# Ledger of designs, part 4: miniprotein binders against q93zb6

Target 1, 365 residues: q93zb6
Amino acid sequence: SSSSSDPLLVKAAKGQAISRPPAWMMRQAGRYMAVYQKLAKKHPSFRERSENTDLIVEISLQPWQAFRPDGVIIFSDILTPLPAFGVPFDIEEVKGPVIQSPIRTEEDMKRLHPIDFEKLQFVGDSLKILRREVGEHAAVLGFVGAPWTIATYIVEGGTTRTYTVIKNMCHTAPDVLRALLSHLTKAITEYVVYQVEHGAHCIQIFDSWGGQLTPEMWERWSKPYIEEIIHAVKKRCPDTPIVFYINGNGGLLERMKGTGADVIGLDWTVDMADGRRRLGSEVSVQGNVDPAYLFSPLPALTEEIERVVKCAGPKGHILNLGHGVLVGTPEEAVAHFFETARNLDYQTLFQNHVPAEKAEPELVV

## First folded at step 15 (miniprotein)

Design j1
Fold by OpenDDE base, look of step 20:
Parts: C-alpha cells; structure tokens; sequence
Structure j1 (fold): chain B 365 residues (1-365), chain A 81 residues (1-81)
C-alpha cells in the first residue's frame, strides 16, 4: 500500500500507528549552528541565503547532516512569495522585514497580481533536491504564512507589536482588507500546491500573528481564509498532511480544529494533555517542548521530552518545540533531543497505562 | 484474529465517542460508565494484539486506553465540581 513508504512524520500526521513520535524543530536550521553562522558570514544577506537554490539546500541539510531529524523543512521565509505577487520587501538586520509600500487602499491593491512561479524557481528546485537528498529517511517540509499573518506585514509595512493599522482596517476599510486576504488566500493556495508538486511531503501553515487577535476577530479575519486554503489544498493534494500552527494558541485550540488541518501545532504555553483533551483523538498534535529546555541539563531535557510525549499519547504526535530554536542554543542539546526522540518506543513508554499526570512527584522524604 | 482485534478497537472508539457526547450533555455518570467499558474493550484488544504480535494493533489499543483514561480524568474532575 502507498502508506507503507510514507516518511515517519507523514504517518504520524495522518494518525497512523508507528513505534515512536517523529521529531523536527522549528528553526532547526539557524544561527545556533556553527555551520550556519559560518555560511551566514560568507553570505551576509538573508535574501541571498533564502533565494539561492544551492544555499537553501545547503542550509536546509545542515540539521539533516548533524542531527538526522524526521523532518527537513526548507530554509525560507513566509514573506519569500511576496515579490512573486507584487509586494517587494527587504530584510533589515535590526528591523527585520520592511515593506516600503504598505497596502491599505483599493488603489494600493492594484499592485497585486497572481503569483508568478518563475520568480520562485529557487523554492521548487530546492524542494526537489531536498527530496532526493533525504530519500525515504525524512519528510521534506514546506511552509507558508497564513493570509492574516502575511496581510499584517503588508498592511503594517513590516513587523509590528501593536497590529494597530491592520486591526483598525477591520473597521475602517473592511472591504479592502477582505480583498487583500482573498488575494493572499489564492496566492498562498497556489504556493502550497507548488511546494507539494516540487517535493514537500507536508506543509506547515504559520498564523504567527493570529494569536494576537481576539477569538472572535480570529474567527472572522483569519480562520475563513485558512479553511479555504486547507480545503483547496486537500482537494488538489489529498495525501499531503497540513500542520497548522499559531503562536499563543491556547485560546484558539477548539477553533483551530475546525480548519481541517491534520495536525495542530501547540506552543509550550499549552499543556500537552490539556491540548490533547481539547482537540480530541481525531486530529494529530505537534510540539510542544519549551525551547528554553534546550539550555537545561540533558537529563532534565530528556525528562521533559518524555513528559510531552506521554501527554500527547502513543499516536498522532509530531515531537517538536513549542516555537523555534533560540539563538545560543547548544548544538549538543539539539543533538540530544533528536537522539532521545529516536530512542523512544511507545510500547515501552505506555506499557503501564498510567497517564503522565498521575505521576505524583515522589516526595523524597 | 486481527479482525476480532479491530472489532474491539472500533467498539472502544464508539464507546469513547458516546462517552464524550454524554459528558458534553452533563451526563457525567453515564459518560464514566461508557469510558470504563471502552477501557475494558481496549485492554482486551491490547492483550489480543500482543498475543498476535501486531505492532499496529498494539499501538491502536494503547492509544485508546490512554485516551480513555485522559477522558476519565476529565469526567472525574467534572463530577467533583
């Protein structure tokens, strides 16, 4: 059956029975690795590193070579497709993403066009190479930003802490914002399909700024467009699991389940057992070790990994961090995380059928 | 047989789904009874899966037991409120 050849991560995402959780990390390729720092000194532009096939592949494979994760995510940015649909941007070292010409009016909307994949060949070519290089030993992960998250950058003109411009547009220019979100939904849908067609086994949708909305505003302004993407992608790519992640999602879990995503990504501020109760048995979960545990003694990291895995249950879990690897994280701790994950066995972990929460701390008297 | 084990697994799933619906209705006593029955079916499925040496069925049974216990704890918390 076609299911037997699926990578471990794809099996977990589909809620198939497997012996252990697959593991990968958000930002597993990044500044914490000495090899990345060396490459980034040679190629100082983030756009250079993220828009050149050879550099994308090299960077994406750095964690593969060092740690053998069950998932290899393409080195890219959620903003990478913006120039391909009419939104130029820059990455400044201090400010991060900068969009010189925000879109806030109907006249500004005229700058948008359908996504041009000739401008994104480096993504497609990189995914093909990554698929070849990892073979059957890992899943290749693609990713996109959710429409609300991308719209936030476009409307605000870059990174924001207040989201005041876009939140105000919900009231002052709702038709313009709906038009923008609808345009982004189409572009992102095509970009997801493009990534799958070029070798992504699984896609993660990041609604990184969705957690900054009230639940009602999220249901109105983010959720419908995510549902549209997931529905369209599921129709075109039925065998491709979709992971949906929001940072700060503790108030949105039940709403996130309604999107049709195969996997809900949890941040570390959600208790994994609580998250699993709230989501139920029919959706997979991803996460959710606090990235700060990678700075802890290795025994404490092991214990936390085992706790999270036991709280997620013996099926439909992708072991990850609750957010990206922090700068300054020891490479040895990342190595230990993946080694711990590889050495887990669900039959051993769940043999006593005791939920992890009932482990009263032995009061060392 | 693998078919019998699968039947036990599917019975356990149905019982858990019914238990959840009863809990959502505030019928926690009935929900608890259904969870206990689900655990019984899943434990039997586990035993038979272990005897059969089927890793997939073992994991499916273990998952149902674990999830049933997680639901049981939720219901027991609600009964104490």
Amino acid sequence: as target 1 above (365 residues)
Amino acid sequence: SPEEIKKLIEEAKRLLEEARKRAEQGDYEKALELVEKAIERAEKALEEAEEAGDPELIIDALFLIWFAELLQEEIEKKLKE
Scores: ipSAE 0.781, ipTM 0.920, lowest interface PAE 0.6, mean pLDDT 94
Fold by ESMFold2, look of step 20:
Structure j1 (fold): chain B 365 residues (1-365), chain A 81 residues (1-81)
Amino acid sequence: as target 1 above (365 residues)
Amino acid sequence: SPEEIKKLIEEAKRLLEEARKRAEQGDYEKALELVEKAIERAEKALEEAEEAGDPELIIDALFLIWFAELLQEEIEKKLKE
């Protein structure tokens, strides 16, 4: 369910044969860029930058104009849809997101309603503009947070490092938590479809806090809801690949495959060859250069990119960092990363291969 | 000829899936035998794809050879343990 006109990234996500890996970077638009810093100084509210169509489009296109990545992800936030289904939030300088009225009880649940796309027109409008601007050259990516991750914010009232309220709810109020996760699953499913209908070629699901669960708890409280989203989206948007990424995912890889995602994103703590072996040949991978390599001399960065690509194999690989671009990253290194990716050729990297038991002589055709 | 190359590719894929299943069950000697057969099919597919000048079939064959060798290395390691 792909065509020859699909962007390179879409073809890679679907496991189709292509000549080189597509590349994009998580957080490729952001504080490491001088042009972003200037814009952010003029518009200091993150909510404004992430909820105003003109600013979203300008920010999303900054890395496109500078580096020409194979994917352009909408500048947004996983919390952006929350007010559209009844959960207002603020962003504070030190704390980050704050949900003043957390949802922890059956009574709290009554504040939720079906997602209202009238409140999200800036997302749809931005995706349409991005699709028009770059869609002949790059994939437009949309994204969502997974139900567990979103529920973490809604239950805790913001970002924490302890997760004690929601983890305790797993035991003290499991029916309320299941109801919350089910509501979020429905809302997020509709939001994925909305992004696809408005121009996204590919959707990334972030379960940013899923790595804070043991594997058994993750299978109970996160995986089923992600699986339901993917199943529903595949029925309604059969041509749209889904990338699935968890921070700190080394212990979860085989279980992540079970969600039905087309692409499993690997962080840099996973050895890419080991990850491919564990995941098998039927799913694509994304990643996983350590972002710290962007601070290295450019020849060392080239060597690491080539090592990662060789470890991922000549098909089914979206080249990326293992997590987002770090503040302070040299723009020259980011440019070099994308230039290196554009100059790779799978046939050159893998040409004239010889089996292990026949490594001594080169076979003639 | 393209259909013959695709047949070799599909045979190699089937053999690799069976090899992974056998390795998961601890049947490493059978898994290795299946991987070796898959490599033979994929290498032949590569040779024929290169002769035909078909870049997509070349990449498909290269991937199968690469993946088969990745499995072979792990299986051989398990057999030494």
Scores: ipSAE 0.688, ipTM 0.906, lowest interface PAE 1.3, mean pLDDT 90
Fold by OpenDDE base, look of step 15:
Structure j1 (fold): chain B 365 residues (1-365), chain A 81 residues (1-81)
Amino acid sequence: as target 1 above (365 residues)
Amino acid sequence: SPEEIKKLIEEAKRLLEEARKRAEQGDYEKALELVEKAIERAEKALEEAEEAGDPELIIDALFLIWFAELLQEEIEKKLKE
């Protein structure tokens, strides 16, 4: 039952009637903010910042304090749960994520174990604090990586541009890869439920690398595991909206609809109106302003926000960027984005789109 | 009444979902007929919602009109191809 007390973002995700789109940004906590840069100089390790409760809460609340977004996403990483199910990793300054021992064989699979939430207590504690700090004024957002995306890091040993090892395993070791994806599906399902139980109002699933598959390979190797997660989460947490996001998803929209996600996240390369036609009226959308518009003159940013909102329609839209905030983005532009979003009214925006034919002729007396 | 407005909204939703299915099947003429009926129901729901002063029902009706018009443009484009 939709409680009247649901945050605006949760209402939008559920396709409920509201007066304006809720707004949040991917990477709204980040290096573009002076307060984040100051904190990152004091705590230079990304893992230190993302695995300490006080730092997670402080960083996650920096956008809340500055801009009052309708969504406050926990400061974390999609790789954060890896050590909790038997995959250690490091973050190198130049290379990014490094998995020292890739999983590519049945013998390597023996290192995996069920997810241990004692190792993730900082996530649970942070979500509880965030839920308290924002109250009813915003949705707390949790997030996870999709099984295929996480498996890509584990199999490749870190960030890849070619995906050649994991794509080859689809043919050379399909049983090992299915076993890995099935293990990750279970761990991620439990981790989503854990985040909800600790105060996440909404969960975003990132299949960041799913857009690098052919549509057929995505339907075979990514989609079934995402459907399994969403089905299991919907059964255990029926009131929690799920946002499903793939960067470069323009060829996958109809397939993404089949997952059971409440919201499909669009990148800026998708036309919002085309996305709405293809997804239909019963699925909510998120996005999709190009992050580059935050470097534009504020009037041009306003016009683009209004264009995207008008193309999304007066219900079932979460205003966002099509991808994360870019480094060097002016804080004033982010402030203006959220101010613009707060000042939108759907009745005002869409009243003029009712065909003018029912304008009663002004009786010129 | 709010109940009558909600009934019009639910009728418009059903018509739009049927229209979409017909368009996906290539039956664009029938899809267009169903969209036009959906718009008629949604416009009536909007008028009654405005008279009632119910902002939620107004938004529900506006969304159905907007989505119906968006679908209509697509169907009309397909009929010209």
Scores: ipSAE 0.794, ipTM 0.926, lowest interface PAE 0.5, mean pLDDT 94
Fold by ESMFold2, look of step 16:
Structure j1 (fold): chain B 365 residues (1-365), chain A 81 residues (1-81)
Amino acid sequence: as target 1 above (365 residues)
Amino acid sequence: SPEEIKKLIEEAKRLLEEARKRAEQGDYEKALELVEKAIERAEKALEEAEEAGDPELIIDALFLIWFAELLQEEIEKKLKE
């Protein structure tokens, strides 16, 4: 059930009638902001920035202070929970994520244990503080990576373009891979519930590498585990909407609906009107302004925001980019995006039966 | 009354979901018939919501009209092919 005190973003996610779309941006706190760059120079370790309560809160609130988005997402990483269930990792400046002891065999699986929230206290503490700081003016967002995406990192030992180890495991050791995915499903389910219990209004599931699977492979190796997470979370947290996002999701949209998510996030390669038609009227959407438009003149950005909103319809839409904010994005464009969103009005945008205007004769000069 | 408006909205939703399924199956003539019926209900709901001055019901009706027209455009395009 809905509460009249729910943040605008929660109402949109639930498909409730509201006067404008809420807006937030994936990666809205980050390297495009001067204030973030200054903080990152003082605290150069990403692990410190994402695992220290004071830093998490400061970083998460930077876009709130600058732009007043309708959602404030915790500054974190989809890999953050890994040490809490037995998978240490590092983030290196050039390589990105590194997992020195990948899990590829039944023997490796013995290192896994149930998720230990004592190791994630900084997440819970940060969410509580964020909830208090933004009050009723914005939704606090938590997030997780989908089991396939997390398994990809754990099996490959880092970022990959080819996925050769996990692809081979699909054929050479499928029972080990299924066991890994099942363990991750349980750990991620508990981690979603943990975030909700500590203050998150809404949870986004990222299947960052799911878009690189064929639809048939995604149905086999990703969807069932996501569906299990969503089913369990909806039972235990029935008032908490779930957003589901995949990079490169044009071929998967209808299948994503089958997971039971409340909101389907569209990347920028999908036409919003086409996505809405394909998804039907019963599901909310998020997205999907191309981040490149933040480099455009501000009037062009306004026009694109309005086009996307008109294409998404006057209900069930969370305005966002189609993927994360790009490094080098002008801060004034981000401010303009949020100001534009705040000034939208659905009734004004969706006036029915506008008559064609009479043509005036052109004057010959 | 608000209850009458909500009933029109629920019927329009049902008709549009059935229309979408029929269009997926290639039954474009039936799909168009269902969309037209849904538009009639949603437009009546909008008129009554505007008379009542109920902003939430106005938005609900506008959404269904918008979605119906989105489907209608695609169905009509398919019928001409």
Scores: ipSAE 0.695, ipTM 0.910, lowest interface PAE 1.3, mean pLDDT 90

## First folded at step 16 (miniprotein)

Design g6
Fold by ESMFold2, look of step 17:
Structure g6 (fold): chain B 365 residues (1-365), chain A 102 residues (1-102)
Amino acid sequence: as target 1 above (365 residues)
Amino acid sequence: SPEEIKKLIEEAKRLLEEARKRLEQAEEKAKQGDYEKALEIVKEALELVEKAIERAEKALEEAEEAGDPELIIDALFLIWFAELLQEEAEKLLKEIEKKLKE
């Protein structure tokens, strides 16, 4: 509709009444698309693809051109801002991210500095271009990693299966870890505001490794820093909804609600109806079709999309996968997902409702 | 009027949040083995749900008469959420009653 109206995704995030759920997919631009594979062969460095404005914009718009999602997320990485505050990193083909100089001690902490946005101009420039290209018809999404998740990479020196170093630091050097998390909180807060000021309509916070903590440890080492980010961003950017997602979040839902996020992203292991009941009627949800359903026959995919939407209710829902799009996913299934979502209508899906508590009087006569 | 419909919607929301909190309390009491108290609380939650449905159904009727699609969606959402809580309350009630019969 008009440029003075919020995009559909923003309205859903704010819990406003709309006629259908908006839809987008985590990892909707990427290796499953033939057009991305061709581009990646020409530009084999992931750092180049994620740090060159022209490539970021081209990649981010590939799913827009093919599928017309209701959200266009910037092609980036949660580690992208690290060099801007003193933590250089590399990406290796098999290992993934590598941080050659981890931060584990008070001495290591001296390498941190306030975030330098001159090193992140490609993010701001890309967001402005994306906003201009799609803003009226889709929401532009920015994103960050949560402080705990970023700290795991910085402390471990890369991706790990055990998290042994950072978990040990919780007990042996808690003051150093708190100082690291506090520095990251400040840097990430400024980076969220930067993305909003340069065009993002909505920000997603990923606490990708938060699910590796017990709920009690998550409350101690992750939640307070996320709360601080959300509180500061809502004060400085009151019109910008925040989506909060944790991998493996079934045991944390009520605790995630306490962060003040506008939208809680549900992974695919959570039953959507159960999630809505546990979270209550005043917070919106995102998710949570199992990405494996994109490998199913198209009628089965339609049925699952409709089931998830019916379970999420006719308001406050951003339709998404419960996890990112998997490698090898057929492009036809992704197209079908978005076409199905675009053709949904809440009144049709929920019209002819008969309340269960009153059905007996009508049947007795 | 739109103001009257919104008042019904807000009241239904308040009742449903209270019902949801009572269901959490009933679940906790049942886990502690206090099934008689859990039974009392779940019955209170069901009464709150019924009161919320009455308000949401009236809001829906008035929103349909006014031809306001956004208020129709708001009312449908509250009816849907009320039935979600009702289903969980009835399931919990059956579990509690089973335990009390032992």
Scores: ipSAE 0.702, ipTM 0.894, lowest interface PAE 1.4, mean pLDDT 91
Fold by OpenDDE base, look of step 16:
Structure g6 (fold): chain B 365 residues (1-365), chain A 102 residues (1-102)
Amino acid sequence: as target 1 above (365 residues)
Amino acid sequence: SPEEIKKLIEEAKRLLEEARKRLEQAEEKAKQGDYEKALEIVKEALELVEKAIERAEKALEEAEEAGDPELIIDALFLIWFAELLQEEAEKLLKEIEKKLKE
């Protein structure tokens, strides 16, 4: 039974008929907001902000208080669970994430253990509080990194642009890499279920580095592990929609459809109508306004939102950006985006395409 | 009746799914260089899309008369998706017709 009580975003993700697209933004809590900048000055460590319940809740609710999005994503990182399964990391100001001890050998794999949720209580407690604070007015969003994306950080020892070590391991140490990916798949599956059990209405899987693979390599090294997660989560949490997002996914859409995700997230380099055609009617879509449009005049932003919504069709769309909110984005433009989304009506947008009866020219007799 | 509207919606969905499968087959035939068979299949896909639109438009009219907002949205989605398939099929048709003239 489609419970009449599902948040608008959950209804859209399930492809249910609703009056408008729900809206949220990747990085809707972030440095573009003055309130976030003020808090980040008081708490300068990213790990301090993302691993403390009160700070997680406060930051996650900043967009909720300011803009009333239809989705409230927990303030966290895809690397947050790494210490809970045996991979310590630091965040350096210049380099970003640093894994001091990369995993590249069978001996390195012995450091991995099952995920320990005692080390992740701040995530569970934060999701419970967020669920209470937003009530039925928004969906609480959890998220994880895909196994390939997480493995990239672990193998490379941090952020990479070339992916040279992990791509080489596909040929030089394939069994070690498969073992790592399989371990991560189990840990991430349990972490998704944990987030749902603590109040996430919907989960987004980020395969942020999956778009840097060839389609064949993605089908071999990323896709099977994502399919395993989605299948296991759907079995344990059948009512929880899963959003699957890859940045630079234009070459992977047909392959992404096969994962069993309820929603495919599109980046702005994909035409929304092409994306809908390629994915078909049975899969919902998320996106895909270019984050740069938030720097445009508000009328141009409105027109682009309406264009994207019309290209997505009147069902199974979650309005979002094609990627995260940019630093320096005006808060007024973000407010306008969410206001525009709330004022959309699918009947008004799609019924008026009845061709105006061409008034037959009255034959002047 | 809501049941009759739902029947029209389900008929439109079936026609669109058949049209989509035929469109995929036409694209595959065109990639194989069998443009004559691709032309036949894409025309059949267009006919299926037209029949789907007709049923979805009737479902929309009846849903509007019934004042059922969920059925209205379901019908509007089918019309929109049918138009999207129509544009794809018409584009493929033009490409095939161009290849048959070369």
Scores: ipSAE 0.798, ipTM 0.912, lowest interface PAE 0.5, mean pLDDT 94
Fold by ESMFold2, fold request of step 18:
Structure g6 (fold): chain B 365 residues (1-365), chain A 102 residues (1-102)
Amino acid sequence: as target 1 above (365 residues)
Amino acid sequence: SPEEIKKLIEEAKRLLEEARKRLEQAEEKAKQGDYEKALEIVKEALELVEKAIERAEKALEEAEEAGDPELIIDALFLIWFAELLQEEAEKLLKEIEKKLKE
């Protein structure tokens, strides 16, 4: 049962009829904004920016104050919960995240423990503040990484371009890998519920490395754990929609639908109309403007936004980019994107559309 | 009445989901080289789409007369989705017919 007071983004996620697509952007708070750059200069540690309640709230609200998106995602990281269940990490200047003590063996698994929310109070506190600050004007989004993606970081010890260690574990130590994925599934489920209980209206699951698996491998090593998270969360949080996004997901769309997610996020390489055909009428979509269009002249950006919305249809669409906002993106283009979205009207866009060749009724066979 | 409009909408939804599934099956049969079966399935899918369009267009007309903006959007979506499936079916039909002539 849906609430009539739900934010526009929540209504779209649930497939409810609304007058326009809500819009937000992955990485809408970040290095492309001058205000973020000034804050990051004062607070150069990413861990401080992502783990201090006051900084999280300030950063998360920067795009809200500048652009008034329909969604406000907490400024955080998919690795943020790791220390809370026994996996410390660092952020290095050039390499990014580093897991100093990877988990690759049964002995390494002994370092894991149940998630400890005392170590994550800054997440809960930040979500509560964001919910109060945006009120009914936007949805607050929480997020997690999918078990495969988190396991990849933990096994590889950081970012990777080859995935060699975790892919090898699929064959040489499958029981250890399954145990790791199962532990992560339980921890991530609890972390999703925690975010919902502390203010999130909607949760996005990122399987950032899932797109690097063949469809058959993804169905074996990622999908079952995501499906388990979604099913458990829907039971405990039945009013909270879940968005599921994989970068490079063109070969996985039908399988992603099978997880039970309410919204499938599409990257920019998928034709939106094709994605809607493949996914069917009962699941909503998010996306999928190519971030590179934010560097184009504003009229070209308007045209692309309208094309994507027309290709997504007049319902069940959360307008977004196909991946996060790029560094160097003009703030004027981001503002234009959100203003364009606010001025759309589904009835105007779709009610008078009749192709010239089909202006007369066609025969029904 | 709103209940009658919603019934038309639900019927159109059911028909379109069935049509979509049949188009998937037709594509699978075509990949297996069973073009005669694939053709049969595509034609059945087109019949389902046409029935769905009839119901969705009636729902739109009645929703407009009732002045119900949510039902108007629901009906517009189903018409749009039906046209999307129709385009897919027509493309697949042409591909299958080409293969059958070869």
Scores: ipSAE 0.702, ipTM 0.891, lowest interface PAE 1.3, mean pLDDT 91
Fold by ESMFold2, fold request of step 18:
Structure g6 (fold): chain B 365 residues (1-365), chain A 102 residues (1-102)
Amino acid sequence: as target 1 above (365 residues)
Amino acid sequence: SPEEIKKLIEEAKRLLEEARKRLEQAEEKAKQGDYEKALEIVKEALELVEKAIERAEKALEEAEEAGDPELIIDALFLIWFAELLQEEAEKLLKEIEKKLKE
């Protein structure tokens, strides 16, 4: 169990009793904020914003200064570590990330090398500063992409809607793909430990493209590598909770639990009460307010937040959106979300219950 | 005492996890058309839920008397989870009984 000095978010992730759910939002720093837009105009390169320590810290703290979330995630990208193990990338205006030299063959694999943290000092430095800036008032979160997701970018050469190259490799060059996934698993494991050692309280694993696989293919090509990461990190960093999130994960919940993650992030299409039932009482959940509710009148947003919290139960819940904050979201709605979360009280929300022994006396036949 | 309350909580937790697993098994048997076996398993799950509720409600009572907010939350969670499973069990029971009448 954690000490009483742990941030609220860490306690929730570990399933400890607390008085309210902690809250943070995926993409809480970003284009919806005027302060971010002004900074991005002055520093138009995403690589500069995500690879310069001072800019990373400023951006990461923008939502904390404005809204005081219970978690502060480092401003970064799941592709950030790629150059550190031999995969350089560029950012193009229209296409986004581009990997000019994809890895698709055994020969291509020779370009990979063990992760070189000298190339990632800006991540470690930023995490240390964030940890000092928020103190015990919030958890600092680091994050990684899952091996399948990272492999998708590396094999496809960037963002794609079709995934035809990596899907073909599953059948025509499976040994090469497994070798790539194994290399990524080792690099990502070391990168998780690096983030923890430099200040992260909690790590979120994103398998952004895992939802594009059938459940059976996910079990074959993604889950084993995620399990290996989680197992290794749990041994080396036993006090660090791991949150695991996949977009479109309704058909995968029980399989995601099998990875050993402390927290399963639910997307907004999953009924929270159904998710809790399927996952059982021993794993925590994160989510899952539909980000579209941030465009609703504030009383409707309050009602939806309370509904989600009631559906998640009075323990083991990190309140979040079921998807990242959408562009155009009113800042007032985000402020209201966090204020609502801070004012919740589990005993108040759950105090009016009817004992089951008196609810259905004719239930047993 | 905190130790007595924690024992009630751990017992309720174990009972509810077993009840949840039984409800999964009952649903599987019902999908296979084995409604008699599914009915037996749902009744077993309901018995486990009843036992868990007894422990969790006792834990809540004692935690409230002690003024221990963390143990109050632990007990409330188990009562909430028990009610979640009871609702699912009732739904499944009604479905099975309908099939057996047909």
Scores: ipSAE 0.670, ipTM 0.885, lowest interface PAE 1.5, mean pLDDT 91

